VH-VL binders against o60147. Designs and how they scored, part 132

Target 1, 175 residues: o60147
Amino acid sequence: MLEKNKYLYIFRHIQTNQVLLSQGNVLKKTALFQLPYPLQKPVAPNGMRPAKLRKDHWVPLLKVEFPNESMFQSVFMQLLNYRKYRSVQPLTSDLLKLPIPVRRRKIMRQEVPNTIADLADILNKEKFPENSVRLQLSDKSDSEYADWPPSVQIDSEEIKLSRGFREKTTVDEAR
Key: E = the ipSAE of ESMFold2; O = the ipSAE of OpenDDE; V2 = 0.75 times the mean of E and O plus 0.25 times the DockQ between their complexes.

## First folded at step 6 (VH-VL)

Design j32 (framework fv_dargistotug)
Fold by ESMFold2-Fast, scan of step 6:
Structure j32 (fold): chain C 175 residues (1-175), chain A 120 residues (1-120), chain B 106 residues (1-106)
Amino acid sequence: as target 1 above (175 residues)
Amino acid sequence: QVQLVQSGSELKKPGASVKVSCKASGYTFTSYGMNWVRQAPGQGLEWMGWINTYTGEPTYAQGFTGRFVFSLDTSVSTAYLQISSLKAEDTAVYYCARGTDYELTGFDYWGQGTLVTVSS
Amino acid sequence: DIQLTQSPSFLSASVGDRVTITCRASQDISSYLAWYQQKPGKAPKLLIYDASTLESGVPSRFSGSGSGTEFTLTISSLQPEDFATYYCQQLYEYPTFGGGTKVEIK
């Protein structure tokens, strides 16, 4: 029997290192609202910021398997709350001293370590059963951004998917 | 809809202070950074710095530290530029300008400019 | 502190002419360059951002090109209302402007 919504899919942008969270293995355009600034209306310059969802620019960062939907929903909502909290916090003086493009790139690059640290912090606060949460990474060195609780087991196999988390289908192969 | 309206021209003596205002309307003030740009008579544009409208933290370009202060009053959606110990070399039109996104690809809306004249 | 050099500093051309203005950066700024138009007594107006993207509402006769250290602004068919000074701006580091190019229509 398959349970719905027990996987958290985390994507990273290949150029900016920005992170998007998804309840499903396919990114929706609305996920772009998770980026530090809301998706701009057509009149605003798009610049280096993703103006629309280009699925080929987002690759797997990690996949988290929870034992049930209740634990998934709790962690997912807490993680979204952490990201929202980070987006409204004042910038540090050290960041404000940097040139604007350099500052923006540094903030974006920190989304991967910040997301991983936030996930670990949430899992450390929750008292989940030993080895109940399975973590699969595209690059296992990214697990070093945090100290993991006993509830987490890190899969020895890295994610090999090149087109998000989708398994190849007849439709995908026809693209 | 988006508009930046600056205070009127000022004539000051050397050593005085001036405070220029830039009132924003037509958008959420704290969602966009505010830049200050100076233009001396017959000269080009010079970026002075920017203020984060959400945090109130200013960043000053080289040459605009000390005598120049950026500040905000978010309750009236207004940014301020204060210049102390005015010198004749400060004579210029001062512009406020909105940076539109987090990549800062340009300044999309500008105030009309405030002429500050410093003379004996 | 990145320096931008514009050339020419002044040009005079006839209505209908193709006009090209160049902007050279002291170091590689990728595509982080914007172009502005300033008419006498007015605030600057954004024309182009990210080196080649035309701002909404700007006439299609304006175009930008270039990357790295050399950039150009082109007006394909000069109009009387194009009398203005044009500035490039880099946003790779703390923003800096070029010295400007004054365009006078004969």
Scores: ipSAE 0.006, ipTM 0.496, lowest interface PAE 11.7, mean pLDDT 81

Design j33 (framework fv_dargistotug; at its last look DockQ between E and O 0.03; V2 from the best seeds 0.00; counts 0 for: pae E 10.4 > 2, placed apart)
Fold by OpenDDE, look of step 7:
Structure j33 (fold): chain C 175 residues (1-175), chain A 120 residues (1-120), chain B 106 residues (1-106)
Amino acid sequence: as target 1 above (175 residues)
Amino acid sequence: QVQLVQSGSELKKPGASVKVSCKASGYTFTSYGMNWVRQAPGQGLEWMGWINTYTGEPTYAQGFTGRFVFSLDTSVSTAYLQISSLKAEDTAVYYCARGTYYILTGFDYWGQGTLVTVSS
Amino acid sequence: DIQLTQSPSFLSASVGDRVTITCRASQDIDSYLAWYQQKPGKAPKLLIYDASTLESGVPSRFSGSGSGTEFTLTISSLQPEDFATYYCQQLYEYPTFGGGTKVEIK
């Protein structure tokens, strides 16, 4: 059972390009709490249906397979910490000059490359065994956002986009 | 109240260009994708594509590349459809439509439509 | 692209009738299907989304069912204001519409 808990999925929002981390191939509702900036909540007036977060509004960005659960958990937590750290850092003077909506959009647009860079940085520091971590990206060009350590083997095949989940596998079904 | 208000009817000659506007109100413009739908006279609905109102990135359906351009002016919550090199077959009513949540849950609000007539 | 085939294209019915419209997809689209009503000279109106969820403000006489490749829109008791053209739409991939079903007065 523990051996199955070694997969990290990162999803991106199809509209905002915000990212969510997942321990399985299907997003959990609680993943929403990872967002440094909440999605705007447009309220339809007069009791109309409000916008709500749906799993199918997220597509896989990448998948990481770790040698074991311990390594997975370590990287997962560090990724969350990196994100949190960035969210509390002072904004640059250039960003402060921008209107708040524009500023937020700009920050959110950087979330994908920042997350990928964070992942690479964490993996570089962890110094896992060579080719022990398997990385699969929905877009191979996204791998260019970072320099990857020897521990990372980048899969030549891109993951296919799927709504809110990846293709079911025996291992993923347990998640 | 949520409203999408489109620009008025257009009469154009072949080869000309037209730009249809769709002004949104009553909600956060950048929180929903904006779709464009074409309906030729007496025909069905045809999805032309959508524009990501948050990023500004347009996506065009097959058959609507080249002469069709989606754009935004977020400062006035307005989406635009520009058609260049107009042809007679472009004669249709063009609708803007908001996705219920972006584009994945149906189009819950529509503009009133803009008739574009292309005639020599 | 995913093709949607509606049947029938035309349907004559009377007030009070039970009306059923079918939409078939060229592939499995799970429940990513919406139904719209359009009256002449008007924009389409969303009736059903996610195959069976009734849009807010839509009368309960409208219902949607189905999953995978076959879907149905049902009007339990046709009302005078229901004479219109109905379209199905898939949202599994980039949206496509069915050809429409015109419900006319018998």
Scores: ipSAE 0.005, ipTM 0.593, lowest interface PAE 10.0, mean pLDDT 86
Fold by ESMFold2-Fast, scan of step 6:
Structure j33 (fold): chain C 175 residues (1-175), chain A 120 residues (1-120), chain B 106 residues (1-106)
Amino acid sequence: as target 1 above (175 residues)
Amino acid sequence: QVQLVQSGSELKKPGASVKVSCKASGYTFTSYGMNWVRQAPGQGLEWMGWINTYTGEPTYAQGFTGRFVFSLDTSVSTAYLQISSLKAEDTAVYYCARGTYYILTGFDYWGQGTLVTVSS
Amino acid sequence: DIQLTQSPSFLSASVGDRVTITCRASQDIDSYLAWYQQKPGKAPKLLIYDASTLESGVPSRFSGSGSGTEFTLTISSLQPEDFATYYCQQLYEYPTFGGGTKVEIK
């Protein structure tokens, strides 16, 4: 029970690159409340719609191991707030001039680099001990979206579907 | 409860400047963009622009560049509209209004408005 | 800029009447249209967004429809408190508002 909230799991949509945060290695349908964005009202009917929760459409992006639950909670809450802040800021005129489907794809594609940059920014602001936070990625090159503080140790082993996800990454579609 | 409270009415002479405030409460200030909307006496609503409360970056509609400046003080959750070199045609009620970023869904909360009257 | 034309500019109707207000856009705005109600001396209140989605707390007698360039706000059974000016707003580009429709209840 003590170890349950020590890991932050981040998933990405294979087609849109939309990101979902999870406190466990299983995506629950309640994670869909992060889509399109928690502070926004429903997506326009003719716009790009968020995907229904299908386990074959979501893959692990990264896994973060914290030394304790307190550090995990602090970082997790801050990431949710960064995501919330980004979702409600004014769009630039350049984005508004794009057709809605193109605009949405461009915004959605930026969620992966934005989430990684936000994570690094939070970790740089926190004064965690050297090498106390372990970062494991599905694609190691994604670590290049940010500069990491001394508190972060990037694992040389990449995430595979069954490794580090209770042998199998599952999606909770029940209830 | 979400609330936007604006400063009181202003009576100014042509050539003066005015600074209108909009204080937000009941939500995280940096989570929503702040829009400015003008309404001249007996006229309709006119969007002036907005400011990104997270980055501080303003965006102005055409016609509101130059004399109009949007700014913030995040420490007191307040947005400001400054108008310099006031002209009679600037006489209007100025509203602040909260907006969303990625998918624009309208402005869900508004300040009560600040009447700025410019006359000699 | 995208221009929005509202019609009629003014209407007078009796309590219980069905009232419709139209908003036409100068170009296709998909469903990125909102409707506001403004009472004399007060700030506007959001009624409908995404052309047809009713804002929380707004009475069900209000409804919106349309897409592309033609949109309609309908009040199914006009009440005394519905005396107001109604504005459409597009959010496809930099926001612009329609000219408004003043509704007076007989």
Scores: ipSAE 0.006, ipTM 0.487, lowest interface PAE 12.3, mean pLDDT 79
Fold by ESMFold2, look of step 7:
Structure j33 (fold): chain C 175 residues (1-175), chain A 120 residues (1-120), chain B 106 residues (1-106)
Amino acid sequence: as target 1 above (175 residues)
Amino acid sequence: QVQLVQSGSELKKPGASVKVSCKASGYTFTSYGMNWVRQAPGQGLEWMGWINTYTGEPTYAQGFTGRFVFSLDTSVSTAYLQISSLKAEDTAVYYCARGTYYILTGFDYWGQGTLVTVSS
Amino acid sequence: DIQLTQSPSFLSASVGDRVTITCRASQDIDSYLAWYQQKPGKAPKLLIYDASTLESGVPSRFSGSGSGTEFTLTISSLQPEDFATYYCQQLYEYPTFGGGTKVEIK
């Protein structure tokens, strides 16, 4: 059967709060290219790209279901552009006054709220049908980083997986 | 709906300059990167680099950092490729192509191409 | 740079034939490979990305497979409009294109 990709998966680093976006429910090593590369190129305000993907360091943050691939592609690409924009911004004078380790931690800890806010901003600008986009979070309180449009339905169930988004299929039998 | 319309063919002498335009329509210009791709006569496709349409920051492939300049005018949703000190080897079709370098999902929309011919 | 080697460089086929084109990468590129179709005098057209995901509006007779270093584009039943040159492209790092495969009428 023809398959259309309509899921966005977002992971968070357990220590740094860096964020990785994924088209699949398992992170690929190449997802690390989303993080700034500090050598031989302009240094972004974000943290450093790890040399290796440690799957035990990345946990689910949220999952978004779109009705079709076109909606997914538009939102996914815009999110990456928001991240690129932030990564090339000059540091503010307030940030430059901080010791380097403190500055890096402060910048990285903003990635989760910034990504959630950016997602909501994109979805508010899109004219998607009411309840057409399903959002599931690992921590429902994270939805409070943004105001969501009517197109978004926030799932009442949290993501319970500690290593990835993969779930074993369970069928609850009706009596 | 999505369209990339490039400026017309150019015939130039060695040492001249050329500026190719690529006007986008049907989508939010600053939400997608703009790539430039070269195809010399009888040859394959060669990625020249891209420009971040939100920040205006260009990235050039190896071999394209000297005489090749990417720029934007976001007020008219237009990307530009300028080539200075033209050489005969610059004779090619130049394409603009929409994509997100960071997604790595391919270039989904292309301009029609602009033939630049450099001849004595 | 990641080199992409397409095989064959040329092939002759008839309408209705099943056609396969191979793209080999000089290193592991996971699934970050796209396929394009280009007709003479026209811009390339995206067919497939992420190795196997069909671009919207592309006929279902086109399919892609592979991961790592070896990838295949398949046309299940060649149509008259499919005679063209096909390019693979890796997007694992700075993009590079394969040398192309020209599909001609036998």
Scores: ipSAE 0.006, ipTM 0.533, lowest interface PAE 10.4, mean pLDDT 82
ESMFold2 (binder alone), look of step 7: mean pLDDT 93; pTM 0.953

Design j34 (framework fv_dargistotug)
Fold by ESMFold2-Fast, scan of step 6:
Formats: structure tokens, C-alpha cells, sequence
Structure j34 (fold): chain C 175 residues (1-175), chain A 120 residues (1-120), chain B 106 residues (1-106)
């Protein structure tokens, strides 16, 4: 039996730079509930449904391997809390002066650096053993958004996804 | 080991309120969400919603808004379901179950259930 | 919400029989489906998650298959303790359950 729930995958939207967290290598529709903007869009009285998850629009940003499920759950829940906290903060005067579509694009583009910074902050506050947490990044320069604690080992191994012909979703990994 | 222990059965009149408890032990309470599931006599399972035990934020399924309230007391690792303005159709066994919609493998531990009977 | 339809709603079987229960989803849910067993007066017990992964401690006579919109739970050789009601559940969106299948002794 493979150990489950010790990997955190973070995905980014290829156009908006919005971020989704997943407990596995597959992105589920319920992950959309992490995003304030798609969920804030009014539903027409005729029952038009909100936009569906477009898995081909999301690519891996990073993967974190924890030594056990308990550490994974702690970090995952804290990261969700950080994202919720950010979503309810008052907008700055600089953002408020912008037209709504421009404002949304600026806020969304900040999610990648903010999520990386939040992850590092959580890991710095936790007292995990040295080199116990393994971090893989699709673009290693993204590690520069934060200072990492001694518990984190940045892995040079690339995040591996997709076989091509047998996958039903573009974000599935062969485990 | 991991256990969810619920409060005892309740017999209530229409219009009354009830508060069901679900006490967790054997794991870190705030690391897993708590789900509530209803089962009317002779009927199937119906998901009512969940509460994020880390943030305290509840999410309610369609049909369980208004009269139903999920809450927590993290100091005693306990989740609560409160139902106000009870109706006869609320008669059911109410289960708490560990998991969240972010923890996507199903509900691995369940409380024993609390029977709430609403009759005049 | 995603609707799950189970068939049959009821079946009668004998010890040693092969039992098959089907669950159909109103839309593609990939493999985000779980199966539960519920005995009278008891809480449900998780049997299978991710459509085909057997939960720890569950006997190997239970198996799950399927993806997308059609899923099957199979009990290869029914035992006396397997007479129960079985439910499928999707976790692709807000969780929903199928209507249940009662497996009764013939």
C-alpha cells in the first residue's frame, strides 16, 4: 500500500497566475472553492453554472513531500487559512483606483509569490527536523520569493507528470 | 485510537431546538475537517455540510441553510450540530464523520450516530 | 449537485454468490468515488476510495472498478457478515451519496 496524504501539490493558472492547492497530483473540481473570484461571480437567474475546472489550464508550481500525514495536514490547513486571511483583507487605495478587471488581474498575479512566501512562513514557524521536508519547484527561481528554514531541502529533480496517451486529465501523475 | 463519540438520543417537540455533540479523540482535532451526515428512518445517507476545524468556517449543503448551525469547541476537541425550529421531517440519525472536501479519500471514521426524534 | 444512481435498489443473494452493484454519476467524476457498507443500527464503514482502492482492514473479496460516470462494487463470494446496505459517494464536488443497495439473504 502506498502512503497517502504526505504530498502537497500547488498548481498555478497559466493565464491568471491564480493558485490551487491539492493533497495529490490530481486537481479536483472542489479546489475551485479556494478561489474567491470564480465563486464571487453572480449566477444568472436561469441557473447558469459557474465556470467548470479546466484542468488543461493548470500547471504544477511546486510539490512538497512531508515525512508523514500529520505534518502534511498541519501545513496544508495553515496554508488554506493564510489564503482565506489574504482574501478578506481591505484593498489598498492604489488597487481601489483601478478598473475592476485590471484590479482583479493584479490581485491574481500576486498569488504565486504570496503562496510561496506563506508556505515558507509556515515552515519557518514549525520546528520540523533538518532536511525532513522536500521541496520541488517547476521553476527553481521561484524559491527566491522566500527564505527557507533548515527543515527544507530544495530538490533539483523536476516535477514529473503525464504519460500522454493514457491520461484522462493533464495534471495526473503516474504514481 | 481514533474515535468519534456522539451525544445520546433526543426526543423533541416541533418548534424546539436540539444540539448534538461529536467528541473526537486519538488525533489532532484541527488537522481534519468534520462532516455531518443525516439519515432519515428507512432512507439513505445525505451530506449536510462540513466545518473547517482549523478556521471554524462552516459550509452547508443545499437544503441545510437557515435552521442548521455547525460549531466547535477546540479546547475539548468537540464539534456541534444545532437544529432550530424542529420539524417532523428532521427526525433522523445524525452522524459526524472525519474528513473534508479537501481531504478527498472519503470519510474514514464515523461517530455512532445520534437519533433525533421530533414528534407531537 | 452531482446525482448518483445506484442499481439495483435491492437484491437477494445466497452465501457464496458473486454480487455486483452499479453506481452512475450525472457527470464525469473521474475516479473520485467511495463505497460504504452500513449494517442495521450502525454507522457506515468506508470500504473503497478512489474508485478501486481497498481501505485498510477490508476483506479482499470486495473490489471496485470504473471511472468517469459508471462504477461497480463487486463482492466475489458473499459471506454472512456482508448482508448490509451499500452506498456510493462522490467527492469530486460537494459530497453526495447514491440511494443505496440493500443486499438481503435469500
Amino acid sequence: as target 1 above (175 residues)
Amino acid sequence: QVQLVQSGSELKKPGASVKVSCKASGYTFTSYGMNWVRQAPGQGLEWMGWINTYTGEPTYAQGFTGRFVFSLDTSVSTAYLQISSLKAEDTAVYYCARGTYYILTGFDYWGQGTLVTVSS
Amino acid sequence: DIQLTQSPSFLSASVGDRVTITCRASQDISDYLAWYQQKPGKAPKLLIYDASTLESGVPSRFSGSGSGTEFTLTISSLQPEDFATYYCQQLYEYPTFGGGTKVEIK
Scores: ipSAE 0.005, ipTM 0.516, lowest interface PAE 13.0, mean pLDDT 80

Design j35 (framework fv_dargistotug; at its last look DockQ between E and O 0.08; V2 from the best seeds 0.00; counts 0 for: pae E 11.3 > 2, grease 21.1 > 18.9, SAP .534 > .496, placed apart)
Fold by ESMFold2, look of step 7:
Structure j35 (fold): chain C 175 residues (1-175), chain A 120 residues (1-120), chain B 106 residues (1-106)
Amino acid sequence: as target 1 above (175 residues)
Amino acid sequence: QVQLVQSGSELKKPGASVKVSCKASGYTFTSYGMNWVRQAPGQGLEWMGWINTYTGEPTYAQGFTGRFVFSLDTSVSTAYLQISSLKAEDTAVYYCARGTYYILTYFDYWGQGTLVTVSS
Amino acid sequence: DIQLTQSPSFLSASVGDRVTITCRASQDISSYLAWYQQKPGKAPKLLIYDASTLESGVPSRFSGSGSGTEFTLTISSLQPEDFATYYCQQLYEYPTFGGGTKVEIK
């Protein structure tokens, strides 16, 4: 009868700093399709979407707890749309001067701060109840990429797992 | 188990309309985009477009921006293809196919197809 | 639109043969290519996605390779149930399909 809590899990690539969004605490093989491809380019950039999901290359960035599935779905889709929109924007002249591998790396290095800012922008525009959305980060200083609305409660405890996501209580209480 | 079940074959006259249904089961309907693919007799596969099942926003391929309308009823996990002002060249099998995410992806599950025949 | 050219359009082979089907793209599409099998009167079935990843439940005699503009579907030892039409599909932009390769068993 009652809607169940829904979690957004966000992963960061250890080498490229690319970001993947997940509905579950483990990435699915198809998550790679979230990575943008520049349709305006004559070749698809291998450095922007890997051919295979290497689960050991993706570490926790943050986790968001929503009170219900409809709130989760709204935010999840908006985040994907923000990333798609950014992937097809014209590049600046400064970026175009760079060799293609260097250019790609610079673009990918912005995915963490951009995703965090996008999440905050979406949450600021939504009219969610005060303190209804719990945010937990692997590095709490990453919260400084954005200004958070009253609906967001930032968890004081960082995510300490090096692979995937697990209930913090389960890991911390296994003593 | 994921399944897409389409409505049955249709025999129509030119100028009529038809509405093909595609009922989804075995997954969260609004988490995956829905695509429509046409296969005319003796021809290959032709992507018609897709609909975002969360927002209801359709995207139509070139050549399908007029008489073809995608819609949803999320309460019964069903996607619809409506074709108006039917022409003889609309005779084809129409498939629904699930994408992997809200963004356009490859098609991992297909409906059984609906034959629409338009004859004078 | 990105054109996909399949070769051959038609082939006839014996059980046990190695069968190779090619798909050429009009531009570099990286690895954004899928292969589908369609038997008469049935919907297409996904065999391979992302050029070389075998879909769950697909027999290991099927394999895909290639990147950029040239891609190959290989059936290492053709079986009677492999009679079908095979389509490649790109997803570098809005999808297009190859013209199909009809495989008949002698």
Scores: ipSAE 0.007, ipTM 0.512, lowest interface PAE 11.3, mean pLDDT 82
Fold by ESMFold2-Fast, scan of step 6:
Structure j35 (fold): chain C 175 residues (1-175), chain A 120 residues (1-120), chain B 106 residues (1-106)
Amino acid sequence: as target 1 above (175 residues)
Amino acid sequence: QVQLVQSGSELKKPGASVKVSCKASGYTFTSYGMNWVRQAPGQGLEWMGWINTYTGEPTYAQGFTGRFVFSLDTSVSTAYLQISSLKAEDTAVYYCARGTYYILTYFDYWGQGTLVTVSS
Amino acid sequence: DIQLTQSPSFLSASVGDRVTITCRASQDISSYLAWYQQKPGKAPKLLIYDASTLESGVPSRFSGSGSGTEFTLTISSLQPEDFATYYCQQLYEYPTFGGGTKVEIK
């Protein structure tokens, strides 16, 4: 019957260029725990809940289709590990020269090129079969941030969805 | 083989403190977050919060701020839950459970549980 | 917090029976729901995540379905080792669990 392959959905914030990784086509509120810099004030001082997720502020960056869940899990965990290392490394002297607000904006804006470069690096190290990984981007020029291995097939059609990876329905339009 | 091994049962009086340990093995400790879940006798499961094992940053659910402290010793791949000023209603089995560190995920491996009994 | 309501709270069934447990969320949680099995005196075990994905090593008689606010866990042919309490859990916001469904073999 219908075999379900695993997908990695990557979103970009329209203002800050911060990136969220998702294993589902709808962002969950807890995805905001990925962000080192909050987008809005917490509900209360030392608030216990993530900042409110504004789904209209997160647009698709790219979608990766893997031939099986094992390959998805391997790549997903490695991407999380790369982002982990970036988040705790000492800042470069160039960044330390900048005022804190300017420094944070510069770091946030680099998340899109960094995530794409990290994804390509992981896929280049894996020995996946030719054309087994399908990559679809919202802006095909973003593929220029990296060199891709033979295992990757870049879809000629860009993602046209403006409100995440789901097409609008009557129910979605009412929300 | 992934294992989470917790410390033994504790019997405490109200006002005392307790520190429960959860020792991880069979995986890279800092690649997965550690969650704490409580279960009072005959009751259901209650999420207390989690700790980012790479940074040491804890996040507490409502109702578990103040008296509850999550900490780590990464050199021995161990997570800790400390409860101060124990109350009778803290009597429960406390579980540690593994999830992804900065993306809350489903809890794929659990410790065996530590029974903490608080009685006057 | 998101409330999860499980029904029934208690279920008695015979070996070989089909068992269905329902979990209802107070708001749309997409597919961010898991099912856990807890046997008496033991830690919970993950059965299903992302509403319908079976965890490795879990028997194929277990299946999950649903999205949005209504979810079901089905055991197609109940076995003696399936005597347990089953919990749903959402991860759309901070994790919350359903009240549990105790399955007893009659």
Scores: ipSAE 0.013, ipTM 0.611, lowest interface PAE 7.6, mean pLDDT 82
Fold by OpenDDE, look of step 7:
Structure j35 (fold): chain C 175 residues (1-175), chain A 120 residues (1-120), chain B 106 residues (1-106)
Amino acid sequence: as target 1 above (175 residues)
Amino acid sequence: QVQLVQSGSELKKPGASVKVSCKASGYTFTSYGMNWVRQAPGQGLEWMGWINTYTGEPTYAQGFTGRFVFSLDTSVSTAYLQISSLKAEDTAVYYCARGTYYILTYFDYWGQGTLVTVSS
Amino acid sequence: DIQLTQSPSFLSASVGDRVTITCRASQDISSYLAWYQQKPGKAPKLLIYDASTLESGVPSRFSGSGSGTEFTLTISSLQPEDFATYYCQQLYEYPTFGGGTKVEIK
């Protein structure tokens, strides 16, 4: 059972480049809770958190296969914490002087590289066995956003983009 | 339980300086920006600027550059407003106000205000 | 800077009256508007944010509406404690306030 829950999918919004983490290849509605929530519920791209999940607006960014569920859970939770940490940091003066729509766009554009960098940082700290973590990217160039530890093996094959989910594979079906 | 407590009223001569304090409590001081708002007697509210409590970087509104200085003492969760070369027109109540969470900048908590009177 | 024009500047009303205050922005600010109440000798108090969201602890008789350049604050039934000055504030860019509307007892 533990072997089945070892896959992390990260999705990005096709318009805002916001990022959502998923334990499966299908994005769940509850994933939206990961996004910063303004005082009043807005709809992307104007807002930070969409009022509802539009699966057709999300595509896979990367997939990570861990050796076991324990490692998966550890990294998953740390990623959420990293995001939370960033969200509670005060805005810089440079950001604040911008109109809110521009500010939001600028912040959201950084989510993809920040998330990838967070993942690499977490994995560097975890010191997993060499080549024990398999990373597959929708765009291989995104791997350049971070230095990866020896525990990470970057797959030469890119993820095929799908709306709101990644197409099922034999491995994914095991979950 | 969030509170902003400002220093007491000040009476100054033209040309003098004043430093108003704003002590925060009931929340993580460095997680929210601190704003300063001026209100001249019988007049409206005027945003003076804000200070990033995490980085210490101040931002001043137009008209509040030069003689106005925002500063911090994070060890005691206190923000300061210093006005130098005081003028009669600086007579006003000065408020500190907490900036809101994330990207929105309304003011959910205010200090009680500090009256600064500049008179010869 | 974005200018906010409030109207009226002064409003006389009686307890129980429906009161409406208008705030006009010099440009489109979407829904990035807040309303504050200020009583004499006191700091402003946040009432409404994001044009229509009621701040926690604020009575339901207060409501906000509008978007773009026209906004309104409504008090459905004025209470004795509601006599005060009200300010709108935009947060689309650097904050600016309206000139205020003083609600006085008739």
Scores: ipSAE 0.013, ipTM 0.611, lowest interface PAE 8.5, mean pLDDT 86
ESMFold2 (binder alone), look of step 7: mean pLDDT 92; pTM 0.941

